# Designs tried in a protein design chat: VH-VL binders against RecQ-mediated genome instability protein 1 (rmi1). Part 6

Target 1, 235 residues: RecQ-mediated genome instability protein 1 (rmi1), of Schizosaccharomyces pombe (q10160)
Amino acid sequence: MNQTTTLSTELTELGVRVQNRWLQSLLDYLAKKHSTGANTTPQLVMQYLVASDIRESTTSEGAAPYIVSEQHNVRIENTMLLQIVRVREIGISIVNQLEYLNDLEELKKLKGQKVIRLVHDESGDEEQNDDDGLTEAQDAVQKGSELKKMCRLILEDSNGQRFWGLERKPIKGIQLSTKLGTKLLVKNVLVRRGVLMLDPNNTTILGGSIEEWDKDYFPKRLIEELKGELSKTKA

## First folded at step 4 (VH-VL)

Design t28 (from a11 with heavy chain F106W H107Y; framework fv_recaticimab)
Fold by ESMFold2-Fast, scan of step 4:
Structure t28 (fold): chain C 235 residues (1-235), chain A 122 residues (1-122), chain B 112 residues (1-112)
Amino acid sequence: as target 1 above (235 residues)
Amino acid sequence: QVQLVQSGAEVKKPGASVKVSCKASGYTFTGYYMHWVRQAPGQGLEWMGYINPNSGGTKYHQNFKDRVTMTRDTSISTAYMELSRLRSDDTAVYYCARGLKYSSSWYLFDYWGQGTTVTVSS
Amino acid sequence: DIVMSQSPSSLSASVGDRVTITCKSSQSVLYSSNNQNYLAWYQQKPGKSPKLLIYWASTRESGVPDRFSGSGSGTDFTLTISSLQPEDFATYYCQQYYSTYTFGQGTKLEIK
């Protein structure tokens, strides 16, 4: 009885306000899987929360206090829990982004071929793994770090309200490969022309994802979305 | 204990609609998705869609999206599946099943209703 | 849709036998971020609803006897019954939940 209240209080101190129905369902599940003696901690609850849809798992208290898209030069002092719907790189042309993403797809295909070959002949594949695959991986990593200038996010709150967030200063962990459904705590943030002005001081990345949104998204579906956006700008 | 109790057997003519109910008890109804799965005589299992009882949000398999409607009534912990424009090949046992939504937003069918037989014949 | 293929379609066995059923997916159901296989196994007895046996490819559902085990990763999966009991004669289905939900065609386990 007191355990759900204690957990809710401790989670609130971490910036998260969970729905009672969601928390009770999670506790029922955990009791079934981990036996009666297992201690449920706020950290364990957070592990499941960051994998959830906050529209289902959290209350309106963590949502934006008004319609963000209609505001200009307003500061939201309260802490909001938000999930990432989309990430776009707006400081680099779509054409250059597509070249980078297609290179990542090619690298993934090469890795798949080498994994298969290791199953059949580990010794014979050793030289190829050390030479060509490492060079390709290094190029992909270097291109990844170079392909970050300024990200623009579509963010969603617990009420399902969607609005823009703009990276005004680099935030570690925000890039094209950031998983869809990743959770952010945003506090003391300036809204300019309906856009949240994000920086490392006002944004904390909690991690996680919504697997229904994220699976098969990067880079395959992102490539298709960018091709669609490119074609619309030409038409 | 967790129970899903479905409505009784239905006999329908081609072109009619059928609405099957699934009453849940023994757990927080709005905490779990409700899936619908059917099975034609002597055939395998076919997923039709789900409803999120908390939001009322639904997702339907492409084969059914033009003919199926899933709803719920949270006051009586009951989910509904309505299939319209019935054909003879819709003859099947229709199951509701509880989905686990908290493990990385995925759904396992851990409890099933007893099934509702729907026969479509002219 | 990810297509699930089971083999054999049916098999005959005796009480005490070791039984193996295989399931193949048209695409990998392994999610690299959590290293989990989104695969489940169900048992269905004639005239009854399916019962969840195994999820995450190898995790046994509560109350399921330890003679049932699941194995495999990626696209190739196996359900094993180590010592068949009379109540185990049923149809078995694999199911992926990686991209929506699709079931295999089923394997009917019959008395020899």
Scores: ipSAE 0.398, ipTM 0.709, lowest interface PAE 3.6, mean pLDDT 85

Design t3 (from a11 with heavy chain K101Y; framework fv_recaticimab)
Fold by ESMFold2-Fast, scan of step 4:
Structure t3 (fold): chain C 235 residues (1-235), chain A 122 residues (1-122), chain B 112 residues (1-112)
Amino acid sequence: as target 1 above (235 residues)
Amino acid sequence: QVQLVQSGAEVKKPGASVKVSCKASGYTFTGYYMHWVRQAPGQGLEWMGYINPNSGGTKYHQNFKDRVTMTRDTSISTAYMELSRLRSDDTAVYYCARGLYYSSSFHLFDYWGQGTTVTVSS
Amino acid sequence: DIVMSQSPSSLSASVGDRVTITCKSSQSVLYSSNNQNYLAWYQQKPGKSPKLLIYWASTRESGVPDRFSGSGSGTDFTLTISSLQPEDFATYYCQQYYSTYTFGQGTKLEIK
């Protein structure tokens, strides 16, 4: 029991307030997984916390205040722990996004089937060109995220409150491929019309994901969601 | 010591409802999800759903969504599973199982109740 | 739902034998982000509740004898009992927890 109190205190100093019940569950799991009696550090707890659902793992103390669409030009000075529900790139057309994502999905399928891709007339460089194709795809993602104009997020706090976040300046690590459930620390953020105005100065990416949300999401389910959004726009 | 103790056997007629209880002890009741799994005579295991005792939130398998209700009472560390509009093919042993929720949305079923036999016959 | 198929449905063996039970999922239960297989094995003795043996495809639950081992990845998994003991005669179930929860139909291990 003393270990739970010590860990909670140390985690609070790192800006994270964990539920005692969740921490006890984690300690029970770790005891079973590591029979060697390894000491649990705040850093190890953080590794598991970023993979958790903060509605279950953290207290209301790190939650956002009640945010409504009528709130304009209000500053939230406190640090909030938030998790990403959805990411959309609103600075690039849906058509261009779908082209890239469909190409990525096809590449993934070919690799999964152990298919040898043929690019030229069975030249000696055939396999070199196949490897370059994968590198090009990764470079395209990297360049796209670096050249992006603006991502819009659906964010969720420890109380399950959902609200909008808008990327006003590029934040490295925020892109369409960002895992669902990724954790953010947001501090001293401006709220405009109910939307959190995010930038590199007020947003720290802790990483992680929520497995149930993220499994089979990128790029398959994202493609399906974007096709649905495109259809509504054309109607 | 972790223990899950379930209510006694039930005999019901088709169309009736049954409510099975599962009393937890030896751990923090709200720190772990409670799952319900059934097993028809001579058959395999079938997952029905879970309840989060902390929030009261539930998730039901599609086959049971329209007739199952899972609840809990944190004051007595007890979870409940009510199945309505019983059919003869609902005859089974019903188990509660603790979901070890460490850091994600998945769960391991590390402790199980002893089971409650529900017989549905005319 | 992900369908789990076990083979064989029943198996006769003698004490001291090496026993292998197989499990196949209708789609991969490997999550690429953490490189983990969401696959567990349970033991159920006649008239008793199931007991967790193995999780993450190959991690043995605390208190489970080392003669039990799990292997495999993606869609194909095996449970091995290296030297069968009298108390091991039971029905064994594989279970995925990748997308909700589904169990195999079970493999009944009986004395020869």
Scores: ipSAE 0.395, ipTM 0.700, lowest interface PAE 3.3, mean pLDDT 84

Design t4 (from a11 with heavy chain K101M; framework fv_recaticimab)
Fold by ESMFold2-Fast, scan of step 4:
Order: C-alpha cells, then structure tokens, then sequence
Structure t4 (fold): chain C 235 residues (1-235), chain A 122 residues (1-122), chain B 112 residues (1-112)
C-alpha cells in the first residue's frame, strides 16, 4: 500500500514536509497501538508531528532557504515550519516579568497548601470561599494574558538553524507560557536585520511541544534564566 | 517480522575493549532509536545510552560516558556498542533494544535483541 | 537519576492466584502538561530478553493478555496479574522514562 506517499503529499499541502522514515515508523506504531483498521488521516499525523522534534521528523525543504541572520529587508516567500526554542517579553522589563512569575510560583504553592489543608482540616463551611479564590487565582496563573506586550522568539528550523522572530503585531497563542517546541508555520515573512517580522497574517500556530525541553520549564526554569539575564545586564 | 540479532559471546581480560553488534531487520532502521541496556548476573537492568541511527547522535548514561561509544552503519542496518577499559564488574548480558517513538523525546523498548554475554576475567 | 524501588524482591504464588507487585519512584514521573505517567512494566523469563507489558502506567502493549493490568500515578505504581498462569513465572521490572531511563531492581515471581 502507498499510504506513506499519499499522507506525505497531503501533509505537504498543509505546509509540512515529513521524513519518510519518520512517517513510516509512526504508521507502524499507530497500527500496533489502535489494533483497528482505522484510516490514518493527515490530522492524526499532525497530532504526533507537533509533539516531535522537527530536526528528526521533517525534511530540509521546510527549513529557511538561506542564512536568515545575514538578511536585511528581504521577504521569504516560502512557507517555513519552525519550532519555538525560547519566548521573551520585549515590551516589559525583566524585573516586572520576574515579579509576575514569582507571584505565579507563590500562588501555585499556596494552592497546593490550601488543597492539603482542606483535606486535613475538614472545613466544610469555608470550602466554597477557598474554592472560589483558588479558581480565580488559577485562571490568572494559567492564562498569563495580562502580561503581554511584544514577544521575541528564538526559532529553529529542520536543519537546526536558529534565528530571531519578533511580534510585529500580537499573535494569539504566543506568550511567556507558550510551551517550548511549539510549532508554527511562517509564510511570506519580512526579514529585517536577521529577524523574522511575525504577525497574524504570516504566522499560524500549530501547537505542540517537545516534552524534554518543556518539562519543568514554566515558570521555574524561565525564572532562573531571566535572573541570569538580569544579573548580566546589571553587572 | 521485526528482529534484532546480536553478535556472539565475548571473553575479555581486564583493560580490554569489547564491541557488540546489533543487526536490525523487518523495519526502517533509521526510523527508530537504538538503546543499549545491560544486566549483570542475577541483577537488574541498567540503561547505558542510545544512538539515533538517522543522525548518528548519541546520549550516554553518566556512568558510561567516559568508556562507551555507540555507532551505526546504515548500509547494513547494524548498531554497535563499544565498551573500553573493561573491569570484572562489566561482566553482564548486553542488550540492544529498539526505541519506539511516540514523539522525538519519548522512547519505549518494544523489541529487544537476544543479548550478548560479555565475561571479563583474568 | 530517578531511583525506582520494587517490592517484594521475590514472591511465591500458585497458578490461579492474584499477584500484586509494587513500584515506587524517588520523584514524580507524572508530566503535568499531558497528565501522563512515564512508567512502564517489563517481563523477563530466565535466559530471555525483557518484553514490554505496560506503558503510560496502565496501557497494555499489543498482544499482552488482559489479566495483566497497571495502575497508579505520580510515585506509586502497581502491576497486577488477576489469575496467574504457568507462563507468567518470570521477573518483572518497572521502568521510568520521564528523565532518561531507570529500572527497578525486579520482582521474581516463583512457583510456590
């Protein structure tokens, strides 16, 4: 059966050029896992692709066509598949970002303590107020939408080449809490002084992550990285 | 269909090196990671490291980093594990195991070689 | 390394018995973002290579009989064989794949 060729063609139309070896191994895995004759769709393949490292899962055809960092006022017409290595907030001082992130850590700690106390203290009368407070704090903590002005990203292509991306206009789904390894498609993008100028018209967020990069990253390791960056600036 | 066939038993003196091979068949060799796990007589399983046959990239456990080298030959679908400066406590059965990829950062060991017994004695 | 501890180290049982093996990790192997436990169970018969039985703490590998089940989350995990068969006498290992790969010391299941 020519299923890998058909799927590869359909994925290419979605802007993703997969390695045949990766796709073959995924199809073998899916056949064993589901034990059913279910048709593998491009959408199902995409679910696994966005969890992959594109350096291993995709071909160089989806990479940047030349050294992006050397370019100035050049438009890249082609669609590129990129993964997010880091997200930084350019429009907010590191000090203010650290205050926000430390507050998130403290709220998570406090939420854990409240859950433990509710179990041990058996306080039925006050549970509703505690639950409402935790729900409100959880919403603020998880979303992070309140702390966003302009993000700068470190992006990586299928060849492992890294370069900067800057939000020219806000892109929904790009923020400090965006998972490391999140995939995005960038097309018809302007490069200014080696930086991809991103906006909602040229950037599509596919989602996903690379588990090894993202585990225990937000906000703990991000706080550590920002403290390091701040100390270099002030030293 | 999937098979991992390892090289035969080895007897080595302390200080020598041993190179174990693992020949894969029945699947796309470069589509899966190859891990190496050893087991001393009567003891448990100990992970040593892996190689990505596609890129040649490797990751070794800290205990073996200074003595182990993992390589592959894609033309014959064979992975190799070489352990140098052998000690008597390196006496073990050495297994290759295929890393089933759910994603690039996740591996389960779904197929194993039959094992290669390495005996280190003076 | 995440340390994996199994209990008991060995146990004797008869065909038809319900057998329970426990596994504890020194730190959580639950990834909060996908709510998955990075925990597997392997079976090894004397002179043979290990065989994958369970992954994601509770998902049975294809071809594994339904008498094998895995449960638990975070740091505490259990492998259960609901009605022991003659071919089940083996050593069982738990394994974490949350941060590299470490195995428990094994539980040897012997004929009573």
Amino acid sequence: as target 1 above (235 residues)
Amino acid sequence: QVQLVQSGAEVKKPGASVKVSCKASGYTFTGYYMHWVRQAPGQGLEWMGYINPNSGGTKYHQNFKDRVTMTRDTSISTAYMELSRLRSDDTAVYYCARGLMYSSSFHLFDYWGQGTTVTVSS
Amino acid sequence: DIVMSQSPSSLSASVGDRVTITCKSSQSVLYSSNNQNYLAWYQQKPGKSPKLLIYWASTRESGVPDRFSGSGSGTDFTLTISSLQPEDFATYYCQQYYSTYTFGQGTKLEIK
Scores: ipSAE 0.433, ipTM 0.714, lowest interface PAE 3.2, mean pLDDT 84

Design t6 (from a11 with heavy chain L100Y K101L; framework fv_recaticimab)
Fold by ESMFold2-Fast, scan of step 4:
Parts: sequence; C-alpha cells; structure tokens
Structure t6 (fold): chain C 235 residues (1-235), chain A 122 residues (1-122), chain B 112 residues (1-112)
Amino acid sequence: as target 1 above (235 residues)
Amino acid sequence: QVQLVQSGAEVKKPGASVKVSCKASGYTFTGYYMHWVRQAPGQGLEWMGYINPNSGGTKYHQNFKDRVTMTRDTSISTAYMELSRLRSDDTAVYYCARGYLYSSSFHLFDYWGQGTTVTVSS
Amino acid sequence: DIVMSQSPSSLSASVGDRVTITCKSSQSVLYSSNNQNYLAWYQQKPGKSPKLLIYWASTRESGVPDRFSGSGSGTDFTLTISSLQPEDFATYYCQQYYSTYTFGQGTKLEIK
C-alpha cells in the first residue's frame, strides 16, 4: 500500500482516472529528480497529466461510452476526459486564415518577442470609416488579436477513439493557436450526427499539450495543412 | 537496481531472421517505454524504434519499418526485437534502452542493456 | 530526419585538459512553448553501452561528475569536460529528441 491509491482517489474527485502504472512511474521519476521525500500532491500530478497522452496516462472510465460517430441526437451525461487532435476555424475562409497566419509569422520574425493577444472589445461600430479597406485578417494582426469565429475540433478519448466536436457557442481558450493535446472535460454533451455539441456549460479546459503533436505546429505546420485543404477545395 | 539483460550473441546467414530479448528488472516494466538502438562496427548509434510495454504499441524508424517487429511479454518483463531478411550490413551490436515515461512526447535513454552482437555473414 | 553533425570526429588530449566537443542540428531543437532544447549527450566506452550524461542541453544526469557541462541553444551545442580524467577517454554522442531520435556521428576522445 503506497501513495498511488490515495492520489488516484483524489484525482478521481477532479474528474481524472489515472493508470496506476503511469502514476507509479511518475512517482519514481519525481523521487529520482528531487532526491529527498517530496510530498506529491494531486495538483503536481495534474501538471504532468495534462502534458501526457491520455491513452497512456488514464483509464477507459473517462472514455466515450460508445462509438460517437454512429450516434445521433443522444446525450452523454458522463464526464469524459478528451484531448484535442486538431482545431479548425470554419467561420472564416481559409484564404483569410492563411493571410492572418502568414502576417503573424512575419510580424513575430521581424519584431522578435512580439506577442499576439486575444482582445475583447466592448466598443461600438465607430472604427468603420477608416477600416473599410482591411480584411478581417489584417484587422486582427493590427490589433494584436486572435482570429476567431467558430471552431471545429477533432477530439480523442483514452481508448483512442476520434470524433468531431463543434463549438456551438464561443469557448474561451479554443482557437487556432490552441495547443495540440490540450485536455478537456466534457459532460452532459449532446451528440448530433456523430459530432459533440460543445459550449461553455458542458466544456472545461484543463490545458496542457502533447509536445510531440504540438512542436512546430503553430503556425508553420498549420499553414501547410490549410494550404493543402485550400488546394482540394479549388480542385 | 534497474537492470536490462539482453540475450547472447547471434551468428546468422543472409536472409535469416534474428530475435533479441531484453529482460528488465528493478522497476515497473509497463511504466517505461523500451527503445532499440543499434551500432554497426566502428559506426555511430542508430535508433530503430520503441515499444510501449503497457499497450503493446510500437513506433519504428522508416529504415526498419518493413523488417522489424517489436513485442513484449509482461509476465516475464521481457521485450523482444525481431529483424527479418538480414543482410551483411545488419551486422551490429543491438541495444535495448529504457525511455522515461513522465511525458508521452519524448524519451531520455537512462538505462541501457549490455548489447547483443549480431553477425550476418555468408 | 533532423541530422546531427559533430566536430571534431576525433581529438587527442591529456589528463587535466579542458576539452570541448561541438554538435550542430540541421533544424532547431528548441521548443518555444517551454523554452527547452531537446538535446542530450551520451558517453560510450569501448565494449560498453552508452551512458546518459546531459539532457535538456545543460542538465546533468544524476551521478555524472560536475566536470561535465553542456551549453548551447537552437542548433549549436557544446559538451565541455573542464579537467579531463583517465576514465573520460571514450566516444561522445549528441542526440536530439525533438522529432523522433537521431544521434551525431560521434567524437572519439583519445589519449595523447
């Protein structure tokens, strides 16, 4: 009887059901790294969990209860732990997205550490007179804001089942720059034609990433993926 | 103590297959990935692939993808690497190495087996 | 694959010398999100398995003497041995783990 049983119970209360083998290897690593008796907390375990692949780190209890792609107009009441495989913006043309991403990449390269921030503006329609010549992409780059309207996700559960998620209402933290492998808790979600209908009430963002998926992804590989999709659309 | 003990030297003819074993002890076998790395005489290290002993999932380097098979037996904490259709340029020392599983994204090779010499000659 | 190039291919040194070995990657191995370089150094003695010395470009593995140090970022890396000991004569390999795993060709450190 070691600390893994206590930690597993505490993590379950947070909506996360870890593999005992994974937890044991993490505790071994932490003991080696810190030498002397560091108290491992559920919060510290969560820091490593959100950086993990949930197919390896979590049990099937957090997985989708059936084949999601085959379901229509069904509600999944259970809480699922999911990771983001891909994010696509479907409310904005691919051409405008590519203009935004290319401009963002060039701006960051020229300005060094320049950071683009998501900005929420409560102002009215006052700016239109001088901005009529700008695209949505150009406007977003000038304002230092993310380009966002409606995202569609490819999600994966702990069993490796992949399925679609659609942002029915804006969810803070879901945009093109969202890291691949980001963890979500989803509960009481409606499935329509194999797609999870996501909104702020049924989706909690835990954060994290899978480094292997996310390295060199935004914006370089995303630009290449979008160029490929645009080519197929024109054909 | 962590130990990885590999099977003994093999001499094979071209076209044969070889299966090397790596027996782990001193840690939770299913908690760490097992990588295979080879080294031809007088040459550098070449990564071949890995197996996740927990899931049985594998990833192979493209140079070996059509000839290598990695398996494991969790009941005896042993990983296997089988290389088929051997050529003389497969003559090398084959190592197993443990990969840290604190992240699924990268592995550091912190413990290595002693190596298995495979000689392929006509 | 990311190609790792080491220089020199071999060098001769005496006990007590300060030795530097360089490693260059064909692409950056720096991950901007965590500001970490996915670069490791291994030591291999004749007839023995490789031994992990350094990871994250500059973090020394447990049990490795403090005369070993790593430095560099992005594409250019250096392994330094501040005061060479007899047991340090070996071949040294750099390795990236940013995108799969590739090793340099090795640098053989020989006694003068």
Scores: ipSAE 0.375, ipTM 0.695, lowest interface PAE 3.3, mean pLDDT 85

Design t7 (from a11 with heavy chain Y102W; framework fv_recaticimab)
Fold by ESMFold2-Fast, scan of step 4:
Structure t7 (fold): chain C 235 residues (1-235), chain A 122 residues (1-122), chain B 112 residues (1-112)
Amino acid sequence: as target 1 above (235 residues)
Amino acid sequence: QVQLVQSGAEVKKPGASVKVSCKASGYTFTGYYMHWVRQAPGQGLEWMGYINPNSGGTKYHQNFKDRVTMTRDTSISTAYMELSRLRSDDTAVYYCARGLKWSSSFHLFDYWGQGTTVTVSS
Amino acid sequence: DIVMSQSPSSLSASVGDRVTITCKSSQSVLYSSNNQNYLAWYQQKPGKSPKLLIYWASTRESGVPDRFSGSGSGTDFTLTISSLQPEDFATYYCQQYYSTYTFGQGTKLEIK
C-alpha cells in the first residue's frame, strides 16, 4: 500500500492522476508476472498508462474543474491529461492527403514483396537490392509525411469529455499518422470559442496509443473516413 | 486466488430471457474486462461480448447485439449477461472469462468461470 | 470476422508421443506496431472450462508445462506437445484477438 501512495504522488506531480484501483491492479499483475520482482517505478507505470484508456486508468478527483464553452475566450491554467481521438490535417486538401495515403499503402506492399524476395534468396549480401526503386518510393513517402500545415484534433479527458484542439504553432509528433490514443499533457492553454489552442509551449506529447482505436486505422480506415468527408463536400 | 463463480443451470422456453451471473473474487474487479463466451453441445467456443466493469462500457458481437445486455455491480464484484428472445439454438454452456488489461495482453482470457448450462426447449 | 481453421479435427496419440496441431487464420494476426502475433491456445477437458496455455503465439502462460510450445507468424500457427502425458488428452482451441475474438473449431486429442 505505501508504494501505491508514493507512485500516485509522484505521478500527480507530473499531471497524471491515477485511479487507485487501476494502479493496485497493475501492481498485483506485475508481482504475479515476476517471481523475482523488481521495484515498480513511475516510469514503468507510465509505460502501461500511455497504452491505457485514461477514462479507465486516471481520474479527475483532486483536480480543479474546467469548463470549455463556445462563447468564451479563457485560459485554463490547470494541467490537462488528454488522449487523441482523431487527427485531421486542415491546411492541406483532402485530395492531396488521399494521394499521400494511397502512396503509403502501395509502398507497404512493395516493402512486403522485397522482404519475401530477400528471405527466398538467402544467398549473400543484400546490398544488390539497395538500388531498387524502393528507396525512391521511401523518400517520396517521407516527404509526404513531412507535408504538414495545421492539425485539428479531437481530444478526450479522464471523464470522457471531448474537446477540439487546434495547432496554432507546429508541434513535432502531431501529424496525420499520429496514433489514436496518444497521450498529451496540456497546460496553461488558451481556449478560443471552445477550441484548445495548442503549441509547443503548452503541449507535451507523452506518446502511447489505444490499441483498439489504432489497430487497422492508419491508413486504411483513415482513407475511408476522408473519402466520406470529400463526398459530402461534392454532394 | 482468482475465482469466477457463475449462477446455476437454467431451463427456459423459446422466447424467454435468461440472466447469468458471474461473481469475481481474488482480484480488483474494476481492473479487468469481463468477457462472455458460449459453447453449444459438441461445438466450439463463440465470443459474445465484454464489459469493462470500471466504466460499464460494453462491446457485443454482431450476432448478439440486438438480444444481449451485459451489466455489472461493482459493490458485489458481479457481472451479468442477459440474453433475450431465446431460441433452441441458444442451448449452450455460457462462460464468463477475465480479460487481462495490462500492456497489449488485455484480450487474453486468463481465468474462466465454471460455466452455466442454459437449455432452451419447448 | 477473422476465420480460424484448425487441423486435424481429431488426433489419436500415445503417451510419450510428439503431437502437432495447426491453426490458420483467414488474414494476418501480426500487429506491425509491436511485432506481436495476436494468437492464443486453450486446453479444454471434458466438462471443464477452457484454460489458457499460450499467448502471443509462443509465450507460455504461468504454470503451463514446458512440453507445450507455440510457433508461427502471420496466418500459420502450430501448437506442439513434445512428450504427451495422460493429463494432456483434451480438446485444444486456437484463438485470435487481433480483430475482436474468434476461435478455431477445436482439435480433440484422443488416446490411441
Scores: ipSAE 0.385, ipTM 0.672, lowest interface PAE 3.0, mean pLDDT 84

Design t8 (from a11 with heavy chain Y102F; framework fv_recaticimab)
Fold by ESMFold2-Fast, scan of step 4:
Structure t8 (fold): chain C 235 residues (1-235), chain A 122 residues (1-122), chain B 112 residues (1-112)
Amino acid sequence: as target 1 above (235 residues)
Amino acid sequence: QVQLVQSGAEVKKPGASVKVSCKASGYTFTGYYMHWVRQAPGQGLEWMGYINPNSGGTKYHQNFKDRVTMTRDTSISTAYMELSRLRSDDTAVYYCARGLKFSSSFHLFDYWGQGTTVTVSS
Amino acid sequence: DIVMSQSPSSLSASVGDRVTITCKSSQSVLYSSNNQNYLAWYQQKPGKSPKLLIYWASTRESGVPDRFSGSGSGTDFTLTISSLQPEDFATYYCQQYYSTYTFGQGTKLEIK
């Protein structure tokens, strides 16, 4: 087998079925960038794949079966490769989410102001200046805590089919700040009324993102989307 | 190896349309985006849009959205850019350029066509 | 659109000189998740197509001489030619690819 066939086989064992034309284009790019493709490993290909749009990079063999709202209590035993289009927190009101996200933006401004003041201090030391006025939300953000209860996802497969995913149990790495375009492997999943019932046992997070979707999204564009959804709901 | 060959110079009247072609060779045509960039005499470069030759999907700059159409023919590895309702300020050299898919949110232009001069005169 | 501003608009220099061209973006082109600046530099000689010189602000394209270097981050970028050669007299453009594609107005590098 040639290098393309060997890599395709190895990637398939990892749950990913790449398009041959995409893989060949990647190898051409890497050869140009590094003057050789001899050092191309499945791990390196995966780094580019998780940053790709799976509609372009993978085959329909990893796609979801046709999922409609009428499908209830159906199990999809096969492994599907999916990318995250949107994440919403449905266990917390939009009003409370907006308060949290606005606090995140305000905290970033406060952090910038503290740094500027310290830089202009004559000593030049990294002296801490604790303002001791942060809210509980701001304090949680400063400590790296995230707002999370139950997420609902919009997922997309290699054919561009979009459908809902719902956390039945918390999945680490799935929250409002999860990068758009993050890749998931989902297998042996229950479908209820067209919604994939996700839990840690049937969902593996591969990571990555689609930069075109994710840049400047969290929290600024997410805030804008949530405000729009709130106004529509209250109309 | 990689080569982009564009159609010849065009002279058009105001209000007419022009269609420029860009024939690709030396690579997998459907594996890369094709961008269009123009340059008016003595001026800088202006991005017009791109086409994904695999899907036929396009993205146009807002300044050209109502007048530009980008298409491709995969059987002959050729991309097309048609600009309608031409004005004198559309006089420019029009370039096609290949875009890489892998290193950025948007593509770097690693190979360029030789350019097509379009002159719009009354 | 992200607006790209180059300075100077033209520069006269002699063979062997160190030349510096500046490029400023109206907003940051640094993507914090990968710590990359979405900034490229192109060279265009009269009557010819542009040629990619530098991408990711500081990475030289294959075949580009090492006298060309790029630096900067966020909004402020510089292209440096350490020892100008006769074939380097051209117009240079910076380009952002962070949000669509926008070029600077160009810097014309002229002899003397």
Scores: ipSAE 0.316, ipTM 0.683, lowest interface PAE 3.8, mean pLDDT 84

Design t9 (from a11 with heavy chain K101R Y102W; framework fv_recaticimab)
Fold by ESMFold2-Fast, scan of step 4:
Structure t9 (fold): chain C 235 residues (1-235), chain A 122 residues (1-122), chain B 112 residues (1-112)
Amino acid sequence: as target 1 above (235 residues)
Amino acid sequence: QVQLVQSGAEVKKPGASVKVSCKASGYTFTGYYMHWVRQAPGQGLEWMGYINPNSGGTKYHQNFKDRVTMTRDTSISTAYMELSRLRSDDTAVYYCARGLRWSSSFHLFDYWGQGTTVTVSS
Amino acid sequence: DIVMSQSPSSLSASVGDRVTITCKSSQSVLYSSNNQNYLAWYQQKPGKSPKLLIYWASTRESGVPDRFSGSGSGTDFTLTISSLQPEDFATYYCQQYYSTYTFGQGTKLEIK
């Protein structure tokens, strides 16, 4: 179909190389169930793509080269499409993270919960009286600004290769609550000891998730994973 | 015009294996997951697993993971489900069903094969 | 695995009756990020394959008569047939697709 070719070309200009079979099947679905093929835009296709598993929806042309721990100060110039498998905060102890996350989970169980993340500047605050009756869980939420120090990611490419990514500088949208399966475009990235050095200049967040990975993950399964990691370290 | 056509009925002895086929037509075979669901006589539906025909990747329900193998042949748009070490309680109608996946939310079984009766008896 | 429980196992009714079938999941099948319930209903007539009726708890599949409706959220769901027709006598199954796939035991709708 020439519509498939036109959309593929437009998507590649956005850094995404979809499998022809995946795209054709989506177009067939959309024509019958949601809209006509004439109304299908690259933006609509992108909405479905960022909700997909890129191992199934995209070609190996957007994959990473073979990455090994011996590679140090190697630059990958090509644009890669990657999905987030895991996010860890390495600038804050696991014990402090668990304290915060357990409080968030309790709030979430009560239904109607909204998590408020606070950013506190070191200077400018002169408040001296803290006699207002905040709960321990609310206090922990206020300390949430401490959870954004430095994230380390497990990333996956279209071939299923997994490797590490590390924030060199804060990237807005990357934190413990970032959905699993979130899509990233990474270009001109430096590799140090097999780890991708991420910053706002080389990383674009496309969003999305893989629902099967993300359901019940934050904070419930993340707490379970961190407890396991802590136990192995302190055993 | 989507069709899923399954192989014919099988009679097997306990300990044997059975391989059921499901031939797809009327759509892009590699664009949809193929699920397998069984139904024992007078009982409800039991999901066994799926295969992604594009990659060959599979996911099996843990009740079957040690005995089931799902494969496909893209050249003839056919999926296969092999169940080994058969027991009398494996007597059931085995269905293939197409899995729609166009958002994380849609693992719906929109088209089903006609079913293959497998009888396990001594 | 999420366990699905249907009630009743069988139900007798007459043409024109309002019929309600219930389905319970052992844990919530509501995904907070998209506010959707991962629950479907299928109809199976004797000797035939199941047919999809309802998905996302309350969305009717194309071609399904408007007398069929689904409701509920989280762990408790219902399928309602507002005015039973002769062709509606069948077995009905609920299914979760939140974490893999599990079906309820089925509810057989019989002529009174």
Scores: ipSAE 0.370, ipTM 0.691, lowest interface PAE 3.3, mean pLDDT 84

